# VH-VL binders against Probable molybdopterin adenylyltransferase (moaB), part 11

Target 1, 163 residues: Probable molybdopterin adenylyltransferase (moaB), of Methanocaldococcus jannaschii (q57631)
Amino acid sequence: MHKRIKNIKYAVVTVSDSRYNDLIKGKEVDDKSGKLLKKELNAKVYTIIPDNKNMIKGIVEHIVEFFDVDCIVFTGGTGIAERDVTVEALKEIIEKELDGFKIIFQKLSYEEVGFSAMLSRAMAGIYKGKIIYALPGSVNACRTALKIIKEETGHILGHLREG

## First folded at step 18 (VH-VL)

Design y6 (from y1 with heavy chain K100R)
Fold by ESMFold2, last read:
Structure y6 (fold): chain C 163 residues (1-163), chain A 122 residues (1-122), chain B 108 residues (1-108)
Amino acid sequence: as target 1 above (163 residues)
Amino acid sequence: QVQLVQSGAEVKKPGASVKVSCKASGYKFTYYYMEWAKQAPGQGLEWIGEINPESGDTRYNQKFQGRVTMTRDTSISTAYMELSRLRSDDTAVYYCARYRDFGDYEGWFDPWGQGTLVTVSS
Amino acid sequence: QIVLTQSPGTLSLSPGERATLSCRASEDVRSYYLHWYQQKPGQAPRLWIYGASNRATGIPDRFSGSGSGTDFTLTISRLEPEDFATYYCQQYGSTPLTFGQGTKLEIK
């Protein structure tokens, strides 16, 4: 029924104090989940930022204003610890939450790891005509999310651009 | 049943090379990094490096850089670690282990192979 | 690199007693990246606790892990004969990943 957007353009942002610290010190950076997302989504933008609300909100604004992308995918900082601020930061700016993503992600995660999935706080939302996904930092979580993202992002964008 | 089965013990002379195999079963081999660790007799554990079985990309502990090569054969779900220019302090049990993560938790090893004793003696 | 210092090196206790094993990191390690293994002589290590506090499948609830920052502990509330082994902590917070030197828990 709805136009499916094809050739979706992605940005990938890893949120991690430790990986950011390695990066600015010129050390080797071990970003397994970020590299997976960058490769699988053929990302136009890939960067690493610290676990900081202002940096998270700022990078969204920068990417939306200066890059031709349809979707931003965050990995990391989605847990329940005090330092985990990705979900909180994004909730301060998103216009509409895509609850279906969270529900499907949690269902797939539960089927794989059982009750431990409860602590995951993956989310998706809409901001200025773009889709923003926030994922946990593990390769496992990103592989699960990629099934959803690759299958449905074009359909969601089609609905978003209706009207 | 998830399992890692390593090749048998080896006795080598100084200056030689050894290649240890690690056959995986019961899971999607290409979805998980394979890790390698060393345990000298009576000592603790030391990380050697890892391989991404999908791409073949490797990272090595700097201590082993230049002497270690990790490879894999995805058709038989097997990872390999080769250590060259062996010396007596390379005598150890060498383990493969599957990298694990989920959610926000990262970087443990489960399961481990049974270990391969490499003895370097003249 | 991050050094993990375990204490005590050897802990001699009797079955039925409470054991507390310490792992201190030379710099901050998020609990998400701190793990514990059990190893018995002649055997491979076995995952025991991941993410500082989560028991691996099949690990009895007498084992608990806790801690954050630089200080982590593994507690066994009431020792059973099968619990006497060497325990290692491991970090993934910074490359290269490292293990502690181990705490040998032995029967008194």
Scores: ipSAE 0.799, ipTM 0.920, lowest interface PAE 0.9, mean pLDDT 93
Fold by OpenDDE, fold request of step 21:
Structure y6 (fold): chain C 163 residues (1-163), chain A 122 residues (1-122), chain B 108 residues (1-108)
Amino acid sequence: as target 1 above (163 residues)
Amino acid sequence: QVQLVQSGAEVKKPGASVKVSCKASGYKFTYYYMEWAKQAPGQGLEWIGEINPESGDTRYNQKFQGRVTMTRDTSISTAYMELSRLRSDDTAVYYCARYRDFGDYEGWFDPWGQGTLVTVSS
Amino acid sequence: QIVLTQSPGTLSLSPGERATLSCRASEDVRSYYLHWYQQKPGQAPRLWIYGASNRATGIPDRFSGSGSGTDFTLTISRLEPEDFATYYCQQYGSTPLTFGQGTKLEIK
């Protein structure tokens, strides 16, 4: 079996029009999920962007180019509304989707909130040797996802690096 | 069952301070932000602020900034809101409430404490 | 801050009638962040609808929420005696969190 990578380096990106609007207005930004992820993952990079496909893809490229991270975790913009484009944006660049993540996550979400779990989405995939996660915007969803991320990310990275 | 039980009614004089407690039970106290709201007699609800019971980090409505202090004691799952330099217009029922979210839905309160009446009068 | 204006201030209706409560925001609020509460005299508010259109646990299906952008509505298809109370909308789309001033639904 492949070795688990330790000391994983994370980037966290919150995707939210509302929070980004507060940010650029100079207002206090209430980003509970982003802050949770940043803390729990000891993220090297943290930022907030709006629900924009190009900005989502752009921030991935920027982080990959300028920061030494192993994993990028997005939170927000995963609903079914018109502005929810996080999943769609990432699907345009992801080289290999990790289907298992959304299946497991959705199952756990279903156990928590029932059929309404279908109203939000999650995904994971590989891009340029990095693992990218897309999570819903809620703290609860992020806590659920963190269980998976903390448990398996190192294992996945091991596979990626060892071939 | 998730419950928030607040301390009893308070009567204070102007300039004094009041500290309201909110004891949580039935859930992981540190996993949910605790919110506080004010409701003056016959009036609507006003958000005061919140505390992250895990970290102790707080966020206050600017209207109360400088006069409000939120704290928590995780050992007894209790949140506190202290309001200083009390004025007559601080007379109100004060509520604690648990922050809730799931999926992409965020930012509602459930459940609420029963409320604490604080009366400020000379 | 986002101001939520509810209308009407007071709504007088009889049991069996349809009630329509409005909540208008001063700027766009995503439905994910718009919630409704019911409050009866001497009681704490109780979550009624979250995310504009989702009934909280135990809330009867005669209650429905709808809306987007700046206009949100709480509808009671057929009023029951226990439905007469004050209803508040609340937004979490921008700091600070704010509530509407409430609509008092009273019995005619």
Scores: ipSAE 0.915, ipTM 0.955, lowest interface PAE 0.5, mean pLDDT 96
Fold by OpenDDE, look of step 18:
Structure y6 (fold): chain C 163 residues (1-163), chain A 122 residues (1-122), chain B 108 residues (1-108)
Amino acid sequence: as target 1 above (163 residues)
Amino acid sequence: QVQLVQSGAEVKKPGASVKVSCKASGYKFTYYYMEWAKQAPGQGLEWIGEINPESGDTRYNQKFQGRVTMTRDTSISTAYMELSRLRSDDTAVYYCARYRDFGDYEGWFDPWGQGTLVTVSS
Amino acid sequence: QIVLTQSPGTLSLSPGERATLSCRASEDVRSYYLHWYQQKPGQAPRLWIYGASNRATGIPDRFSGSGSGTDFTLTISRLEPEDFATYYCQQYGSTPLTFGQGTKLEIK
């Protein structure tokens, strides 16, 4: 088994038109999921962007280029509405998808809420040696995902760096 | 069974303070934000603020800023809302409620406490 | 802040009739952030619809929610005696969180 990487450096990105609008208006921003992820992962980078494919892809490039992080975690924009484009955006740049993540996450979600779990999506993949996660916007979804992220991200990174 | 039980009715004089309690049961208290709402007699609902029971971080409606303080005691799964410098228009039923979300759906309240009547009169 | 305006203020109907309640937002609100509550006199509000169109647990299928943008609707296909109450919409799309002023559904 590959060596598990410790001291993983995270970036957290919230994708939300509503929260971004509040941000640019100078209003108090209520980003519960983003704040949770930031705290739990001790993220080096934290930002909020709107539901825009180009901005989602752009922020990935920006973080990869200018910040020393191992993993980028997105939250929000994973539903089935027209404005939910996080998954679609990331699929355009991901070099290798980690199919197992969405399967496991969906299973856990199904156990919690049943068939309604189909309404939210999640994904994980590799881009330029970085691990990228896309999570739903809810706090509960992020908590569920954090179990996986905290346990397996170091292992995945080990594989990436030794392979 | 998820349940929120609030403290009993209060009668206060103008200028005084009131502290309402909300005891949670049936779920992990620290995993859900606790919301507070005001309902004046015969009126609608008004959001007061919220607290993260895990961290203790609070967010208040600006209308109540400077007069409201939300706290929690995790050891007994109880949230508190204190309103100071009471005035007559503070007379209302105050509710605690559990914040809920799912997937990308966010920001509804379920369940609610039974409410606490606070009467401010000279 | 986002203002939610409900209409009508009072709706008088008889059991068996169809009820349509409106909630209009001063700004666009994503359906994910628009919710409905029922409240009866002397009781706390109860979640009724979340995310504009999802019935809460135990809510009869005669209730339905719809809408997007600034216009949302709660519909009761066939009123039962226990449905007469005040209904509130609520948004979480922007701070501060706000409620509509409510629609009182009363028996004619």
Scores: ipSAE 0.891, ipTM 0.948, lowest interface PAE 0.5, mean pLDDT 96
Fold by OpenDDE, fold request of step 21:
Structure y6 (fold): chain C 163 residues (1-163), chain A 122 residues (1-122), chain B 108 residues (1-108)
Amino acid sequence: as target 1 above (163 residues)
Amino acid sequence: QVQLVQSGAEVKKPGASVKVSCKASGYKFTYYYMEWAKQAPGQGLEWIGEINPESGDTRYNQKFQGRVTMTRDTSISTAYMELSRLRSDDTAVYYCARYRDFGDYEGWFDPWGQGTLVTVSS
Amino acid sequence: QIVLTQSPGTLSLSPGERATLSCRASEDVRSYYLHWYQQKPGQAPRLWIYGASNRATGIPDRFSGSGSGTDFTLTISRLEPEDFATYYCQQYGSTPLTFGQGTKLEIK
């Protein structure tokens, strides 16, 4: 077995037109999922962006270039509406998708809410040696995903660095 | 089953304070934000604020800012809403409600407490 | 804040008729953040529809929700006696959370 990396450094990015709109208007931003992820992962980077493919891809490049993080966790914009483009944006840049995350996450979601889990999309992949997760915007979804992220991210990083 | 049980009706004088309790059961109390709403007699619903039972962090409607304080006791799965400097227009039924979300759907309340009538009169 | 305006204020209909309730937002609200509640006199509100078009558990299929942007609708295809109540829409698109003023569906 590969060595599990300890002291993982995380970035958290919330993708939400509504929350971004409040942000630029100087309103109090109610980002429950982003705040949860930031706290639980002790994220070194935290930001909110709108539902825009170029912004999503751009923030990945920015974080990879200017910040020392091992993992980037997105929350929001993973639904099936036209404005939900987080998954599509990340698929354009991801070098290697970690299919297992989506499968496991979906299974756990199904066990919680049944067939409605189909409306909740998630993904994981590798980009420039970094692990990227895309999670739904709900706190519940993020809590479910955190179980996987906290347990396996270090193991995945071990593989990336030794392989 | 999931349920929220609120404290009983209150009668207060103007200028006084009232503290309403909301005891949760049937779910993990710290995993869900607790919301509070006001409904004046014969009127609609108004959001007061919310608390994260895990951290104790609160967010209030600016309309109530400075007069409302939300707290919680995790040991007994109970949330509290205190409203100070009461006036006649504070007379209303006050509800606690559990915040809910799923996938990308966010921000509905389910279930609700049975409500607490607060009457402010001289 | 986002103002939700419901119309009509009062809707008088008979059992068996179709009911259409409107909720208009002062600015765009994503469907993910628009919800409906039913409330009867002396009772607490109950979740009825979440995310504009999803019936809560146990809600009959005669109820349906639709809409996007600023216009949302709750429809009851064929009214039953137990459906007469006040219905509220609610948004979570921006702070603060807000409710519509409600539509009272009463029996003619």
Scores: ipSAE 0.920, ipTM 0.958, lowest interface PAE 0.5, mean pLDDT 96

Design y6 (from y1 with heavy chain K100R)
Fold by OpenDDE, look of step 19:
Structure y6 (fold): chain C 163 residues (1-163), chain A 122 residues (1-122), chain B 108 residues (1-108)
Amino acid sequence: as target 1 above (163 residues)
Amino acid sequence: QVQLVQSGAEVKKPGASVKVSCKASGYKFTYYYMEWAKQAPGQGLEWIGEINPESGDTRYNQKFQGRVTMTRDTSISTAYMELSRLRSDDTAVYYCARYRDFGDYEGWFDPWGQGTLVTVSS
Amino acid sequence: QIVLTQSPGTLSLSPGERATLSCRASEDVRSYYLHWYQQKPGQAPRLWIYGASNRATGIPDRFSGSGSGTDFTLTISRLEPEDFATYYCQQYGSTPLTFGQGTKLEIK
C-alpha cells in the first residue's frame, strides 16, 4: 500500500460567468461553492474565472507554474448548456483521467437526486503531477465531492509520487 | 417534512428594533444558507440578505446594510433577523427561506417560512 | 442590479384558457439562475419553476417555463381554478438577488 500524503495543498477555482462579471464590476460576489471548498480544503489559492475554455486551461497553467499546490479543484460550468465548458476544457489538458471519481460522484448524486443527476457532470484527472477535480456549482454537490477528495486525494498523491 | 416556522407578528414604534426568528426542521440546518425577504403590503418581494448557518457569515442587500443583523443558533436550528431604526416603510411581512441549488442551477428559495408581519406605526 | 420586469401586471382569464406570463431582465441572466414562485393571498411564496424550465416537485405539467437571455416565460396550458395567484420571477445571476414585481393572474 502506498502511503497517503498528508498536508495536501489545494487551489480552488470557481467557474462562473455571473460571478466573474460581478467580480470585475467590483460588486460583491456570492460564491457559495467556492467559499465552501476554500474553507474546507484550506485552499492556498482561490479565484473566480468565467466559463471560458482558454481561461480554464490558462488558470491551470498559471497555478501550476506559480503556486506550490498538489490539487486544483474547479467548481461550476459542468452542466449541459453551451457555456458549460469546464469538463471539456480540462479534458484537453488532463494527461490521465481518474474515471473512478466521476463514477463514484455520479452514483452518490443519483442516490440523492435521482435521474436529475445527469444534468451535471464531474471529473478528475492528473496533470503535471497535480490532481485536478471538476465539480458542479451547487453547494451540495461540492459537499458530496469533498468526502471523496478529503479521503482519497492523499492516497492518489502517494501513488503519483512513488510511481 | 422540511419546515420553517417564524415568530409571531410584531408591532413596533419608529426607531425601535425588531428581531424575527425562523426555526428550521426536517433538514440539516447548517448545510443550507438561510435567506430573508421583505414584502410590503400589496407589494412584491425584496431580498434582504442571507446567513451561512455553519459559519455565521452574512451577506446583506446594501439597501438594508447597517440596519439589519442576521444571526443563528445552531443548537436549536434557528435563524434570526434583526432590523433596527425601524421606519414606517419597514412595515411588511418578512420571510425566511432556505437557499437551494442543484448541479449548476443556483439561487432559489425552498421552502419559505410562513412569514412574520411587522407593523411600524407611531 | 438586475431588474426583472414582469408583464402583464394583471392577467384576467377564465379557467380552461392559456396563460402566458413574461419576465424580462435588464441584462442577460442564465437560465440556471432564473426562477418562478407562486403566491396566494395570505400565504408565503412557493417555488414553482427553477432554472427557467424545471418544475418544482408536485407542480402540474400544465405549467412550463422557458426562455433565455433577457426574456423568460411561464406558461399555463390550461388554467385551473387553483392556478389563480400572483407569480414572481427571481434571478440569482447577479448581486443583489432580485424579484420581478409580479403578475397577478385573476379570474375573469
Scores: ipSAE 0.885, ipTM 0.945, lowest interface PAE 0.5, mean pLDDT 96
Fold by OpenDDE, last read:
Structure y6 (fold): chain C 163 residues (1-163), chain A 122 residues (1-122), chain B 108 residues (1-108)
Amino acid sequence: as target 1 above (163 residues)
Amino acid sequence: QVQLVQSGAEVKKPGASVKVSCKASGYKFTYYYMEWAKQAPGQGLEWIGEINPESGDTRYNQKFQGRVTMTRDTSISTAYMELSRLRSDDTAVYYCARYRDFGDYEGWFDPWGQGTLVTVSS
Amino acid sequence: QIVLTQSPGTLSLSPGERATLSCRASEDVRSYYLHWYQQKPGQAPRLWIYGASNRATGIPDRFSGSGSGTDFTLTISRLEPEDFATYYCQQYGSTPLTFGQGTKLEIK
């Protein structure tokens, strides 16, 4: 088995028109999931962007280019509404999807909330040697995902770097 | 079962302070934000603020900013809301409530405490 | 702040009738962030609908929520005596959180 990478550097990106609007209006932004992820992952980068495919892809490029991070975690915009484009945006750039994450996450979500778990989505993939996660906007969903992220991200990175 | 139990009714003079407690049970206290709401007699609900029981971080409605202080004691799963410089229009039932979300659905309250009546009278 | 305006203020109906409660937001609120509560006199509010259209646990099928953008609706297909109460909508789309002023559903 490949060696697990330690001291993983994370970036956290909240995708939310609502929170972004509050941000640009100078209001105190209530980004519970983003703040949780930032804290739990000790993220080096934290930002909020609107539900926009180009901005989502752009922020990935920006982070990859200007910041030394191993993993980018998105939260928000994973529902089934037209405005939910996080998954679609990331699928356009992801080089290799990690299907296992989605499957495991949905299983855990189903065990918690039943069939309604289908109303939100999650995904993981690789882009330019970085691991990217897309999580729902809820704190609960992020807590569930964090169990996987904290345990397996280092292992995945080990595989990426060794072969 | 999940339950929030609040402290009893209070009667205060104008200018005084009141501290309402909310004891949580049946769930992991630190995993859920605790919300507070005000309901004046015969009126609707008004959001006061919230506290993250894990960190103690608070966020207040600007309307109450400077007069409200939310705290928590994780050892006894209890949240507190203190309102200072009380005035007559602070007379209301105050509720604590657990913040809830899942998936991409966010920001509802469930359950609620039974409420605490605070009467401000000269 | 986002103002939620509920209508009508009071709705007088009889058991068996259909009730339609409206909640209008001053600006767009995503359905994910619009919720409904029921409150009876002397009691705390109780979650009724979350995310505009999802019934809370134990809520009867006669209740339904719908809407998007600025217009949301709570519908009771056939009123039961226990349904007469005040209903509040609440948004989490923008700071600060806000509630509607409530619709009192009373028995005719």
Scores: ipSAE 0.922, ipTM 0.958, lowest interface PAE 0.5, mean pLDDT 96
Fold by OpenDDE, look of step 20:
Structure y6 (fold): chain C 163 residues (1-163), chain A 122 residues (1-122), chain B 108 residues (1-108)
Amino acid sequence: as target 1 above (163 residues)
Amino acid sequence: QVQLVQSGAEVKKPGASVKVSCKASGYKFTYYYMEWAKQAPGQGLEWIGEINPESGDTRYNQKFQGRVTMTRDTSISTAYMELSRLRSDDTAVYYCARYRDFGDYEGWFDPWGQGTLVTVSS
Amino acid sequence: QIVLTQSPGTLSLSPGERATLSCRASEDVRSYYLHWYQQKPGQAPRLWIYGASNRATGIPDRFSGSGSGTDFTLTISRLEPEDFATYYCQQYGSTPLTFGQGTKLEIK
């Protein structure tokens, strides 16, 4: 088995028009999922952006360029509405998709909520040697995903760095 | 089954404090935010605030800021809301409710406690 | 804060009739964050619709929710006696979360 990387550095990005609007208005921002991820992953970077493809891609580039992180975790914008563009945005830049993540995540979600699990999406992939996750906005969805992220991210990074 | 059971009715004098309890059962208490709402007699619902039972972090409606304190005891899956410096317009039924979300849907309450009547009168 | 205005304040109808309840927001609210509750006298509110159009568990199919932006609607296709109650809309698209003032559906 490949070496598992320890002490993984995370960035957390919440994708939400509503939370972003509150942010720019100087209101108290209620980002439950983002805060959970930040805490659980001890994220070095935490930010909120609106549901915009260019901003999603842009923040990835920004984080990759200016921050020393191994993994970027997105939460929000994974539904089937027109404004839900997180998955679509990331698919445009991801070099290799980790198909197994969405399959496992959806399976776990199905076990929890049934067929309604189809209403939200998740994905994972590799970009410039970094692991990127896209998670639904719900706290429980993030908790489910965290089980996978915490267990396997170090293993994936080990593979990436060994070539 | 998921249930929220609140403490009994309270009668208080102006200036006093009241502490309402909400005992949760049927689910993992620390995994869901606990919300609190106020309903004055014959009127609608008003959000008071919420608590993260896992961390103890709270968020309050500014209207109640400085007078409300939310706490929890994870060992008995119970949330508490304390309202101080009571006045007549604090007379209302107070509800606890479990915060819910799903996928990208967010911010509804289910289930609700049965409510606690707090009467403030001289 | 986002103000939710429900109309009408009181709706008087007979069993078998169609009921249409409106909830208007002072600002745009995504459907993901707009919810409806039913409350009967002496009882706690009960979740009825979440995310503008999703019936809660156990809610009859005669109930439907729709809308987007600032205008949301709860519709009851054919009223049953047990449907007469007060209905509240609620948003969590912006802090603080807020409720509408409610629409009382009463028997004519």
Scores: ipSAE 0.884, ipTM 0.947, lowest interface PAE 0.5, mean pLDDT 96
Fold by ESMFold2, last read:
Structure y6 (fold): chain C 163 residues (1-163), chain A 122 residues (1-122), chain B 108 residues (1-108)
Amino acid sequence: as target 1 above (163 residues)
Amino acid sequence: QVQLVQSGAEVKKPGASVKVSCKASGYKFTYYYMEWAKQAPGQGLEWIGEINPESGDTRYNQKFQGRVTMTRDTSISTAYMELSRLRSDDTAVYYCARYRDFGDYEGWFDPWGQGTLVTVSS
Amino acid sequence: QIVLTQSPGTLSLSPGERATLSCRASEDVRSYYLHWYQQKPGQAPRLWIYGASNRATGIPDRFSGSGSGTDFTLTISRLEPEDFATYYCQQYGSTPLTFGQGTKLEIK
């Protein structure tokens, strides 16, 4: 149906108070999921921010305005705990949510771990012609999401650029 | 069944090196970091470092930096830890373990190898 | 680095009693990154609880984990003879990852 966009340009943002605190203290940072995403998506932008709604929304605005990327991928802060604010922050700015991503992600997670998949959340949405993904912080979750992201992102961008 | 099988016990003199192997089976070896830990006799556990089997990238506990080298051979699903310039306080059981995470939960070890006793004595 | 202090060092109890094992972190550790292991003499550690409160596969429901921030607890509601072992907590919240010194649960 729609032309698939090739050579997609990604930004990767790790959301983690713990990794951010290690970073600002000058310590070695252990960001397994962020490094996996950076490598697998050949990310043009990579950064680490704390679990803070204003910083999540702010980094989206900054990347959209100043960097030539098609897609932003967040990892971390997607759980149900009070400090997990990534999904909540992005829902405040997303123009359209892509519920299909969440459903497929949960189906793949359910096939792996059964009912424990309820502890794992993901979302995707559209903002200013870009696709934003929010993923859990684990390497496991990011490998699951990469199957979907690599296959479908170009198709979704094709739909967006129609109008 | 997921399994980690380590090489046998070693007796070494101070100043020597030891290389412990850890053969993995029952899972995709390159998908999970391999961790190494030390347990001195009658004592608790201490993290030594890790290797990403896919890339070969390593991170080491600063305490062991300069004396430890971790490698792997993906064709036989085997990780290695080499500890050089051995001292008497390196006498310990050395474990490999598979790094695990899921969802937002990160950083536990499952399973562990059976352990390799390294004895350093003059 | 984050120091995990377990208390008591040794806990002497009889089968049928309730055991409470404490793990206190020197800094805040998210529950996601706090894990428990059981170890018996001559054996490797075994994953018991991950993320403070989630039992590993095959772990009996008499074991429960709880806590947040700096205070974490492993509770055994009614001790069985097989439960006497050493228990370690471990954190992944800040590099380097660290283990507690262990609590030895022994039969009285």
Scores: ipSAE 0.838, ipTM 0.931, lowest interface PAE 0.8, mean pLDDT 94

